# VH-VL binders against q9yfq1, part 12

Target 1, 117 residues: q9yfq1
Amino acid sequence: MLPVNPRDLEKMMRRLGIKVEQLSADEARIVLGSGETMVFRSPTVIVMRAKGQPPMVYLVGDYTVEKPREETAAEITEEDVALVAEQAGVSMEEARKALEESGGDIAEAILRLKGEE
Short names: E, the ipSAE of ESMFold2; O, the ipSAE of OpenDDE; V2, 0.75 times the mean of E and O plus 0.25 times the DockQ between their complexes.

## First folded at step 4 (VH-VL)

Design la9 (framework fv_lacutamab)
Fold by ESMFold2-Fast, scan of step 4:
Structure la9 (fold): chain C 117 residues (1-117), chain A 122 residues (1-122), chain B 107 residues (1-107)
Amino acid sequence: as target 1 above (117 residues)
Amino acid sequence: QIQLVQSGSELKKPGASVKVSCKASGYTFTSYAMQWVRQAPGQGLEWIGWINTNTGNPKYAEDFKGRFVFSLDTSVSTAYLQISSLKAEDTAVYFCARDRYSWTYGYYFDYWGQGTTVTVSS
Amino acid sequence: DIQMTQSPSFLSASVGDRVTITCKASQSVSNYVAWYQQKPGQPPKLLIYWASTRESGVPDRFSGSGSGTDYTLTISSLQAEDVAVYYCQQYYSTPYTFGGGTKVEIK
């Protein structure tokens, strides 16, 4: 990876009215739609803020990719049933049924149980 | 189906300008960057640059800065490469290609246009 | 810039032969290497990405291997339809660079 010089970057961005802040993080995890997770250990986190814009966050560092959720989705755990029941405000039986229908997908089960009033 | 269709061949005089088009279909145009590659007659592939189809921001290889300009018309899912002040050395086939990115595997060119031949001669 | 040196530039082999093409990067590219096939009059077609991952629809006879600075494309049993020029490409950093190409012909 090409190193970033925070001092030079800050000076340049300051001239453009953009604030640059470097944060230290012990870990960063990015859960992708595929179910894969990018795991960064001790990454450098660079946050850029410009007036009227949402912040932009840059992660610098090596990462590893953890297994897709499909490799672990074969089992519906009691912990997942309880989580879905609490989040959706339904009984554990109803939560279990939703999880069975979604193949263990917690987010899909919750969305199924929450209907428009 | 995913496809990139480029404009037809061009024959130009030195000093003229040319605009090559690349029309995308079968996917969300603004979700993938568009890459541009040149191939001179009998030669290999040479990267020109890419354009972010969502923001319109281009990035050019050093050798192609100045006379080469990327642009977009997102309403018709089309990317353009314009070359000004044409020189004989610009004679080549110009390809557009879709820049598929993967957090695991990086960036690579998964679909290519058929190519547009640009010939510059007196 | 990262230079990609490809060899051989030309090879002629018989149907059924095992063919190996090599690509050497001037510095480590950490598996960010793709291989493309270009048949006469056609655009390049993606065969391999991330050094060894075969693109969907590409025949099993094509395989990629390597790491660091040294990468190879292998065709385990050459077919007549494989006549083409093959290019490696590093996409580790910009500018992206291609090898010089290997022209594969049938005897």
Scores: ipSAE 0.000, ipTM 0.537, lowest interface PAE 16.0, mean pLDDT 84

Design pa1 (framework fv_praluzatamab)
Fold by ESMFold2-Fast, scan of step 4:
Structure pa1 (fold): chain C 117 residues (1-117), chain A 122 residues (1-122), chain B 112 residues (1-112)
Amino acid sequence: as target 1 above (117 residues)
Amino acid sequence: QITLKESGPTLVKPTQTLTLTCTFSGFSLSTSGVGVGWIRQPPGKALEWLANIYWDDDKHYSPSLKSRLTITKDTSKNQVVLTITNVDPVDTATYYCAHIDYGDYEYYFDYWGQGTLVTVSS
Amino acid sequence: DIVMTQSPLSLPVTPGEPASISCRSSQSLLDSSGYNYLYWYLQKPGQSPQLLIYLGSNRASGVPDRFSGSGSGTDFTLKISRVEAEDVGVYYCMQALETPYTFGQGTKLEIK
């Protein structure tokens, strides 16, 4: 088993002829195949290099998982805002906010503003 | 059979540069985990570690002497060279080179050369 | 720097008697893998040092079984169960946990 303590890990790796470098980082982000992102705050980064092998990177620290970006960068037009405001009976500002929250989906924005109370 | 032998001048003058060569056999500095270190012993005093060099050219120096020390290797000649600049009478000592194998066994200085006495005097 | 302190500095013994040498470090020499980076050397008169014990308690090749190393962390002992005339010399402990590697001041074992 690999030691968790960075100094002991370094001593073990040097014993095996593997070069070890320790770095301090402010943040690390890993985008997973699921589209989720692992976010590390102030992790310790250990880089291990052996001849003929790709480098190995070992992150030490707690992480949180962020969901994938659900919005595409869709443009919200003034006409869309006016339509939503008229149909839902709300201000242009409220209609724009609903459209931003729905990613430009007019039908969803109208349903959100009307509510199901 | 691991053997090491130190060579260099027996007398140097203050302020000069001292160069010592360690010539070895029975191992290679191309082997992972292998290294060679230098240790000195002033007459009647304790052992003092100076520097190590490893197969991958990684170098470590005694912090108090680091500005004056240079260690190099020539793997093809089976030699390690230690250079000490601006020598002082306090550098008078027997200088040893010794084998390191921390890859297989965690041996530090398991085989030593015979030592070479260097006197620093005008 | 890690300071290594040996005691006694002078150890006169009669052949056949046991002998014991203490070595103390200013910091623990134990790593997370359970190894103590403490080494014992013998320097016979006019000769180079030779390795006796590596990693605290392991005898080097060719070292007689009358020699044993023990201890962990900061307190270490080298024992000779039955001293022989050929055991005369200066004994040194050394730590290799971190640079600079440091030696004790030495213990001179002499025959009475």
Scores: ipSAE 0.014, ipTM 0.572, lowest interface PAE 8.0, mean pLDDT 86

Design pa2 (framework fv_praluzatamab)
Fold by ESMFold2-Fast, scan of step 4:
Structure pa2 (fold): chain C 117 residues (1-117), chain A 122 residues (1-122), chain B 112 residues (1-112)
Amino acid sequence: as target 1 above (117 residues)
Amino acid sequence: QITLKESGPTLVKPTQTLTLTCTFSGFSLSTYGVGVGWIRQPPGKALEWLANIYWDDDKHYSPSLKSRLTITKDTSKNQVVLTITNVDPVDTATYYCAHIDYGDYEYYFDYWGQGTLVTVSS
Amino acid sequence: DIVMTQSPLSLPVTPGEPASISCRSSQSLLDSSGYNYLYWYLQKPGQSPQLLIYLGSNRASGVPDRFSGSGSGTDFTLKISRVEAEDVGVYYCMQALDTPYTFGQGTKLEIK
């Protein structure tokens, strides 16, 4: 494992011919493929550079996970609401709510209403 | 210009401690990436690396000699000191100190002192 | 420890002739960043060693362009395109990839 102490990491990297610099940072954000964001507040940021090579960035600190912003799902049509209500045997009101919760996914809404999810 | 000069005793008796001082000019051991190493050469034989010390006080020693070696620096005096304990006749050699600049160019031992011959005998 | 082996150990040359010295390491000197941590030094009679080549192929300051370093990984060569009398001395290769830093046995270049 890489040392968590910045000075020990610098010593190890120097033996490998890599320059190590510590940056002052108030915040770091990493947007993941899931759409979630890892948020580091006042992390230790270490940049490692070898001559002619791309840099490596090493973050040390606790993080929190922020959910992605809600995006507007495709509009739910009355036709879709009627289809879900008929297939699941529920009211139009219940079908609309299930479609809103599924982001307009008809199959998922039906499964939720029938309890087969 | 970078210059280094070794100093210390020319004759040491077996079992004694040998202390060598490297005094340098033209660079500072407070500078990022800078170091000083010690290399020795027994008469008529090949070069042998002993130890390095760097700007951040990181120290590296030859594993075969590490129990006998101590390297220290005094950045304000521009000096690096190597101590070798319990010397024996096989430690007879010319001792060199040399400059290291790994920071920008990865130079190892790009400038050497004149060397100081140390004879270990009774 | 990484073992450095030089050949030949003795190299008599006539002035004006080319000369070539080989250095082989017991393991690759190529680091993850693409550098070969191989260094060449010349020790003239009665003098301290002087750096000729750093990182495999780069000439040190003040070194004549007659000198060139080549190779990668485990096999390295120092070439002198046209030997001059002032080139007499012992040539050493050194690896600085890992501690302990180790030198070859040395190659003594002599004028015929």
Scores: ipSAE 0.007, ipTM 0.556, lowest interface PAE 10.2, mean pLDDT 86

Design pa3 (framework fv_praluzatamab)
Fold by ESMFold2-Fast, scan of step 4:
Structure pa3 (fold): chain C 117 residues (1-117), chain A 122 residues (1-122), chain B 112 residues (1-112)
Amino acid sequence: as target 1 above (117 residues)
Amino acid sequence: QITLKESGPTLVKPTQTLTLTCTFSGFSLSTSGVGVGWIRQPPGKALEWLANIYWDDDKHYSPSLKSRLTITKDTSKNQVVLTITNVDPVDTATYYCAHIDYYDYEYYFDYWGQGTLVTVSS
Amino acid sequence: DIVMTQSPLSLPVTPGEPASISCRSSQSLLDSSGYNYLYWYLQKPGQSPQLLIYLGSNRASGVPDRFSGSGSGTDFTLKISRVEAEDVGVYYCMQALQTPYTFGQGTKLEIK
């Protein structure tokens, strides 16, 4: 556990050859593997740098969790498959495959099919 | 015995870059906890802190002057160099370098150089 | 920036009498470990500044015991119990709690 006193933290890190810089940030966002985002408003940002090593960033403050931005396309329906097949001039089977690969994105599925040589 | 001495030009023209060197003895910037700072004093005015450099090459600058200041060290030569860009007459001052003992005693500026007067004039 | 204010700015004293100088900071200089990051310097005429007091109340090496520093937080005092001729000069307080380090305006002590 790091000391709470900023001067004690600085002294401890500097004895280890680590530079400590405190930044004031308006916002910080961390996008998690789950797709959720941790949002910090006006956090304290501590950047620690050791020669030849990547920097370490320590974030202090309250955060809120935002639900994932919509990246999922609509469910694949038979109407969507028919539309893609008609627009791209391909079989229903090829249209379905393209929709599955695009996550139900009709425009992307059509582009993919038209882009195939 | 800790001693420091400033050197550099005594007269600089407006818009030029001023380079000052602090040469010291009795301590090393390879020693953990040691630092050197620069302080200036315009004629008849108060002391003004400019910048510090430490054994671990950590650097601190006066925020109002940061865009114009560069501080570096040459540990093997026992020297610290301060550079000030785009000088104007208000930069006329006696410039001092001074020793810092950060770890053992928290001494800030316990030993000072003799000072070097720099006049900025056309 | 932390502003340091000294009082008085001019201090005429009779040799052998005590002298007292006040230094006030715009915010507390006390850290959570109990240290006051306040320093006192003396600049004799034509000379470089010299450290008198570090961390609020500790005398620097070689400083006579007639000099003492006291106070905590925002209010600090430098006292000289018996002023001597060699004590003439300008006294400065400085804070080193945060950058930029800032000095007071200076107090000129003169023999009357």
Scores: ipSAE 0.016, ipTM 0.596, lowest interface PAE 5.9, mean pLDDT 86

Design pa4 (framework fv_praluzatamab)
Fold by ESMFold2-Fast, scan of step 4:
Structure pa4 (fold): chain C 117 residues (1-117), chain A 122 residues (1-122), chain B 112 residues (1-112)
Amino acid sequence: as target 1 above (117 residues)
Amino acid sequence: QITLKESGPTLVKPTQTLTLTCTFSGFSLSTSGVGVGWIRQPPGKALEWLANIYWDDDKHYSPSLKSRLTITKDTSKNQVVLTITNVDPVDTATYYCAHIDYGDYEYYFDYWGQGTLVTVSS
Amino acid sequence: DIVMTQSPLSLPVTPGEPASISCRSSQSLLDSSGYTYLYWYLQKPGQSPQLLIYEVSNRFSGVPDRFSGSGSGTDFTLKISRVEAEDVGVYYCMQALQTPYTFGQGTKLEIK
């Protein structure tokens, strides 16, 4: 039977040649296949090494999930430009600029061009 | 009874390579969970850890010195060797080797050699 | 690197009186399994360092019971209940939570 106590278990592992090392890190980031990133701030990093096995790395700490930094910008369609131009009474060029400044938000672009609150 | 003894030159010129040998008895570096480390102490200053070597030939070095340090073992001769390249007067110190019972004591040094004073001077 | 700070750096003591030495680490020395990687060493004049206390509070083999260690996290204390002449020397705390292993500056205990 293995001891339930984590410290006794760790001592037993060390006697079997399994090395345990703890590192302090300022930040850890894991980029997932989805493009999201798990961000750990000041995590504890535990590295376990056993003879003939790849190392095992454990991150201990709270994390947040961030959207990809290189997320593709929303497309500004010609139809959106035409709609803003017609509604605000401006040129296609002015409508496109307003849409670029609003990140593709049609309502915000129209309000900017009309100068309304 | 665990004993360790350091040996090497007592005077080394700047830019030369310093080689120190730790010869021990009362334990074997073939035993799982055993290691040997090197620590130095400049005259009148605090202790400074340099490097460790373990039974499985795993090696750890002080990050600030790692480019200059090499630690090796010869298990059949009961020896650990530390090499420091391109020495400078600031490397003047008493150098100690010490036993590590990693499996029980988690990296700390329980028995120490007598130390050997190395002076780096022209 | 983890910085170890000791106080006082000089400690004159009358024989038979108690002595106390403080050690502070720049970050917690506790790992996720409950180990605290703090150790106390004594270096007597002209001698090699010798281990006194391992893992905060455990006396090493042969160390008299007048020595005791305590503390947690970042704050640690070494106490000598009744100082004897043979206790003179420089006391060092050390952390081994992560490399590089680091020592305090040392506390020199002297008889008044």
Scores: ipSAE 0.014, ipTM 0.567, lowest interface PAE 6.8, mean pLDDT 84

Design pa5 (framework fv_praluzatamab)
Fold by ESMFold2-Fast, scan of step 4:
Structure pa5 (fold): chain C 117 residues (1-117), chain A 122 residues (1-122), chain B 112 residues (1-112)
Amino acid sequence: as target 1 above (117 residues)
Amino acid sequence: QITLKESGPTLVKPTQTLTLTCTFSGFSLSTRGVGVGWIRQPPGKALEWLANIYWDDDKHYSPSLKSRLTITKDTSKNQVVLTITNVDPVDTATYYCAHIDYGDYEYYFDYWGQGTLVTVSS
Amino acid sequence: DIVMTQSPLSLPVTPGEPASISCRSSQSLLDSSGYNYLYWYLQKPGQSPQLLIYLGSNRASGVPDRFSGSGSGTDFTLKISRVEAEDVGVYYCMQALQTPYTFGQGTKLEIK
């Protein structure tokens, strides 16, 4: 078990040949494999270095989890509806429905309307 | 028996670099837990810690003086060297080197050199 | 930085009488293992400092048993049970819990 006191930790690690540095940070962000991000506000950062080994970083503090950014919903514009209606030879209402079903994909909407004919 | 002895110039001019050497016997700076520190004492004043160097070449400096201090060791020669840049008359002091052993015990400055008086004057 | 404060700064004592020196730290010197990183040194006139007490209460090798250290956390005391002429000098406490290591201002013990 690591000592809670950073000064005690430093002394113990130094006896083992491990260098300990305490840093003051405004923010730390860890992007996880899930796509979620752990966000630390003003954490205490402890960096431990042993010769020939990668550094070890110990973060102390509360964190919040940010979800991965969700895809922006595609906006169906009146201009896109008019284009589909003209190209497929259908009403604006039929064109809008085809665009909603294609997720805003003009080419797919036109193919759906013309392919059904 | 542990012994340490400081050597270096006794008079240094302002703005020059001061180099002090600590030569020791009775211990090795290759031994885990062993270190050497430097402490100074201006005439008639209290002791002030400057820097430590340890067996693994780990170095610690007084924060107020860190930009001016360099501590190094030569394990094969049993020597530790302290360098102070851009000296000022307030750096006039007796400079000591002292032994540290935090391996089996927590001994800090348990044996001291005789000290060397350095006067910074123009 | 940890500030070390000693009292008294001047301590005249009659030979054979006891003497007591106080040392106070601005932060606790106690580590997670129960050790107080407090050290006492004696600097005799014209000589280098010598270690008297390590880790708060342990006598260094060769130090007479009339010297004792006590205390914990932030308040520490060095006691001399029967002062002798050779005890004249300046006594310093020091903390080694964290860098920078800091010394008290010193207590000058002299025979009256």
Scores: ipSAE 0.005, ipTM 0.554, lowest interface PAE 10.0, mean pLDDT 86

Design sa1 (framework fv_siltartoxatug; at its last look DockQ between E and O 0.02; V2 from the best seeds 0.00; counts 0 for: pae E 14.5 > 2, placed apart)
Fold by OpenDDE, look of step 5:
Structure sa1 (fold): chain C 117 residues (1-117), chain A 119 residues (1-119), chain B 107 residues (1-107)
Amino acid sequence: as target 1 above (117 residues)
Amino acid sequence: QVQLQESGAGLVKPSETLSLTCGVAGGSFSGYYLSWIRQPPGKGLEWIGEIYHSGSTSYNPSLKSRVTISVDTSKSQFSLKLSSVTAADTAVYYCARGRWLYLRYFDYWGQGTLVTVSS
Amino acid sequence: DIQMTQSPSILSASVGDRVTITCRASQSISSWLAWYQQKPGKAPTLVIYKASSLESGVPSRFSGTESGTEFTLTISSLQPDDFATYYCQQYNSYPLTFGQGTKLEIK
């Protein structure tokens, strides 16, 4: 329906009498009714305004869907890093990074490294 | 925080089937092996068996012919059935969660539930 | 099955003492050995894993060592809270097996 290219979208909207504003964002998150969260990294955010109508926000970019967190972030130990590295067959550095991104969740870290997420 | 809780009848007649359920709350169900472990009064610990969220099971050979462990991932529960019970099956039954995949030591335990086999 | 022989069965000691509990496996279990503490009426709690790794939250006075098929749990300076029954457990092979336990009591 709408062009994915932000520049093309802006031009099209202007032709329709819609004011278009492009904003810069490092991250955008949408919490869905299911409890899942859509996460956009460095998306292009376009705000479209028409007279007498509520603004429309258009997010352009790839996104991931995150499941609700069930556990609190845990401290990352060297033992945890070694375990993840061994189980996933990756370097200590890669394992550490995965753990950091997973909030210390060993299971999640391994799944990420194995490409199961 | 992760919490495990056993539930089921505390009294079972000889030759009947012991049935327990363990609820897992506050933590991930997937990615861990879930075990049943029992302890007769005044005695040591005996591993009964385990189950993974996929339904894969392993049982202690000493109990294999009488034991069935099942899982309901939608309810975050897993269950134990032990058939043809005798007085020797009187024990505190614990459910426990392994640290992670392929790590069969247990960092979370239920409080345990006493099951007495008596006529 | 792998048998875990734990010794002694009963150990009497005083506060401040250095105590050691041993566990011997009937065959190689590599380093896949855990230690648990259990108090009366309570579930066991994890103390040591992988023979010598201290579980988070456990006091540093607890330590584990391994030599071949022999494993030890040491408490460097016994505290009142440490009096309990301790179990070793191998997780190298099925079926998982525990030592018979060591009751650490006040002298």
Scores: ipSAE 0.000, ipTM 0.635, lowest interface PAE 12.1, mean pLDDT 89
Fold by ESMFold2-Fast, scan of step 4:
Formats: structure tokens, C-alpha cells, sequence
Structure sa1 (fold): chain C 117 residues (1-117), chain A 119 residues (1-119), chain B 107 residues (1-107)
């Protein structure tokens, strides 16, 4: 059974010949492959080093999960729709859908509608 | 402010060509689609067609074979010609300005001019 | 062509009433609809655009809503100046088309 607290973990690692250092940190952030971020506030940071091995970093403390900052989709205005519709020669709704698909990028929407991408 | 004013003959003989002009004052001619809309007495509105200052036009398919809209940028005016008229073409004719590009709802209208088709 | 159908064709009401007129598109036009007011002998005037946006200078008692292909124009407290014929117009696609009109008259 592994120890449940940092001090006991440090003792065990030292017994195994692993150099253990405890650091004070105000914050730690880990960006996951999912895009979520684990945020630790004032965690205990333990760095373990063994000869010939990369360092192991152990974070202890509660964390919260922050969702990825969603790109603020530019608001699609009726003027944007009218510009795209006029330049591509399409209906207003067809232009609006193209703008939604391009994330509000007027030039991309026009190219997509004209089929010249 | 922007003002539109229709002008032209109020009486046209059957089989002849109806001709109207719309003058646009207030410096808002270029960059806007300009339309002709008609309304027979006691009936609803019918869009005839539009023009842009470049000369690009679009016409209602129901009238396309008889309609020509043209623009005179030097005079800030655009004109309607409707050929082969019959009594069914008797209507008040309005010119109107679209808000901006393909925002073709009409924020400014002329006062309208009655054209009667009669022998 | 997109057909715009208004109902009722004639609506009788009294000053102070809340009145609603409807306009239905024969196919989807999203929000690309305007409403006009026309008094006898005068040109139409713009009231609502983009289905629910109030035109500058139009009294706040006017409002528009949309639900699918059905659109409404509501006057929350009818005033004498509001008796007129109202038209809807789609601007989604060519040709531009208007409803047949709803005449709002004194009861």
C-alpha cells in the first residue's frame, strides 16, 4: 500500500535511493489532451530524482477542472450576411450558414460558396 | 435626408412602353440596391426589380420579359421601362431603396406615381 | 417563388386592444422578413426588419416574433394612428415577395 500523504511518500522514496525535494508553489496548471486544465491552488510539489531517470513530479492537493476557453465565435451580423450573400450571389440564409461554418470569416465563407477553395 | 421622387407620364396607351424615372437626393445613391415596386388600385405590393449603381439588375420572373431598369449615376437616378402594357399594369409605381446591399427591406420610398393604362 | 400568406385579411379592433397579425412563408426564410405599414394614399413605411428588430422612430408598442415559417406583428395597445394596412416581405431570396396585406380597421 502506498502512503497517502507527501511526507510518508518522501520517506519511502528516500528508502529506495531516490532523491526527494519538496517545493512550495502558488499554483500548478496541467493542460490535458482533452483541452481541459487541472488547476491546483497552493499544491505540495514533490520532485523525485533517480540516477539515469527523468525526474518525477508529484502534485498533492485538491484541484478543479477548467473547461477549455471556448473561442468566442464572432457575432454574425446581418451586415456580414448581406455582404457574403451579395458577393456570392446566394440567399441570405445560405450566406448565414456559410458564415457559421467559417466561424464568421467572411472571405472563407465567400470562397466556400463560390467553390474556389 | 435621403429622398426618392418618381416622375414620368401618368397615362400610357395599351401596347406602348411605360417609362418612369426615380431621382435620389441626399447623397445615398451609390452602394445601394434601388428597386421598383408597384401596387394596383386596392391590391397589394409587387416587386418589379432592382438595380445597383454598377448597372447590375435583377427582375421579377413574372415581368422579366417586359422590364428594363437602367441607371444614370451622373444624375443620381434610375429608370423603369415596362413594354407592351395592358390594363393590368395600371398601378401606383414606387421607387424604393434597400437598406444596404442584400438587406433588401426598404427604408426609403418615393411618394408613388399613378400610371393608368387607357386608350 | 416564396409565397407569403397573411392572416387575417381584415382585422377589426378597438383603440387600446392588443392585436396580432400573422404571416406565413411557403418555405424557410429564417429571420429575413420585414413588416410595413401603409396608410391610404401614402407609401409604405418600414416598421420591423429581421423579423423582430424595431425600425428607428417606430413606437415601442410594435413588436415582431418568429417561429419556424410563421411570423407575427403585434401592437400591444392600439392607437388611432395604427389603423392601416400591414404587409410582410421576405428578403431571403429572389424574387422579393410580399404578403397580400392585412387591413386593420376600426371595430
Amino acid sequence: as target 1 above (117 residues)
Amino acid sequence: QVQLQESGAGLVKPSETLSLTCGVAGGSFSGYYLSWIRQPPGKGLEWIGEIYHSGSTSYNPSLKSRVTISVDTSKSQFSLKLSSVTAADTAVYYCARGRWLYLRYFDYWGQGTLVTVSS
Amino acid sequence: DIQMTQSPSILSASVGDRVTITCRASQSISSWLAWYQQKPGKAPTLVIYKASSLESGVPSRFSGTESGTEFTLTISSLQPDDFATYYCQQYNSYPLTFGQGTKLEIK
Scores: ipSAE 0.461, ipTM 0.815, lowest interface PAE 1.8, mean pLDDT 86
Fold by ESMFold2, look of step 5:
Structure sa1 (fold): chain C 117 residues (1-117), chain A 119 residues (1-119), chain B 107 residues (1-107)
Amino acid sequence: as target 1 above (117 residues)
Amino acid sequence: QVQLQESGAGLVKPSETLSLTCGVAGGSFSGYYLSWIRQPPGKGLEWIGEIYHSGSTSYNPSLKSRVTISVDTSKSQFSLKLSSVTAADTAVYYCARGRWLYLRYFDYWGQGTLVTVSS
Amino acid sequence: DIQMTQSPSILSASVGDRVTITCRASQSISSWLAWYQQKPGKAPTLVIYKASSLESGVPSRFSGTESGTEFTLTISSLQPDDFATYYCQQYNSYPLTFGQGTKLEIK
């Protein structure tokens, strides 16, 4: 049986060669095989590392499930345009056009603008 | 290095219970799922079910009414019982290890044991 | 249940050939697909996981690709050790299901 006490659990894991690390995160997302996404708000992230094994990550906290993204153009906001313009070093008009051509994907728009130069 | 080995009676009479044990040695016992998978002679593979060391199980719906998988953590062993067997249950039975919690591909397999259901 | 359909059922080829084996899922399984090799009288061994990742110790002549619900195992230059039966397996949803197998034989 595993102990309930967190300190005793960590000691037991260390004796088994398992390092446990707890992290705080603002958000975590798990894209499921179905295309749905589990979205965790402010989860605790537990990383377990065993010598000779890949690390394992556990997300602890409440989550919601989002449906798969539909094939439609993303909504483009003025904040998005300003961010693209700032990051790519282009005018607001050029940033808006790049965003429209990238379906509202900010990162793609920035990379496309920088790659064109 | 993880090693899995199936054992149990190779001959079972119709209507009786098939019973197998998988021994796990040479590596991590905790934190992995173990599955039973079978292969009728000359045919493909069928996943029977899985168990975690805590005793949590999942079964193939096609077999769910007849299958029980259990674990004995003190012996590092997992067991399969399949009740009310017929000739259709004749197969090579494998135990296999699934990666932890989120991934169910099988990186280690036992050598397999043939179980024949015959009068 | 997710059906996995392999083709061909039997593939005859010569040493040095480039061969491909396909596996189609009856619905989306993302990249959650594995390929196994099985020699006569032996247990299956893992070749590829997550559609395209080679298992440790598997020769680089093996590769996997995906397009939609179709998955392909390719052996770029067939070696004598590669004559075996190959199975795909999805691990997107329960129950876990295997393709019916492709027997790769010497021509």
Scores: ipSAE 0.000, ipTM 0.519, lowest interface PAE 14.5, mean pLDDT 83
ESMFold2 (binder alone), look of step 5: mean pLDDT 91; pTM 0.942

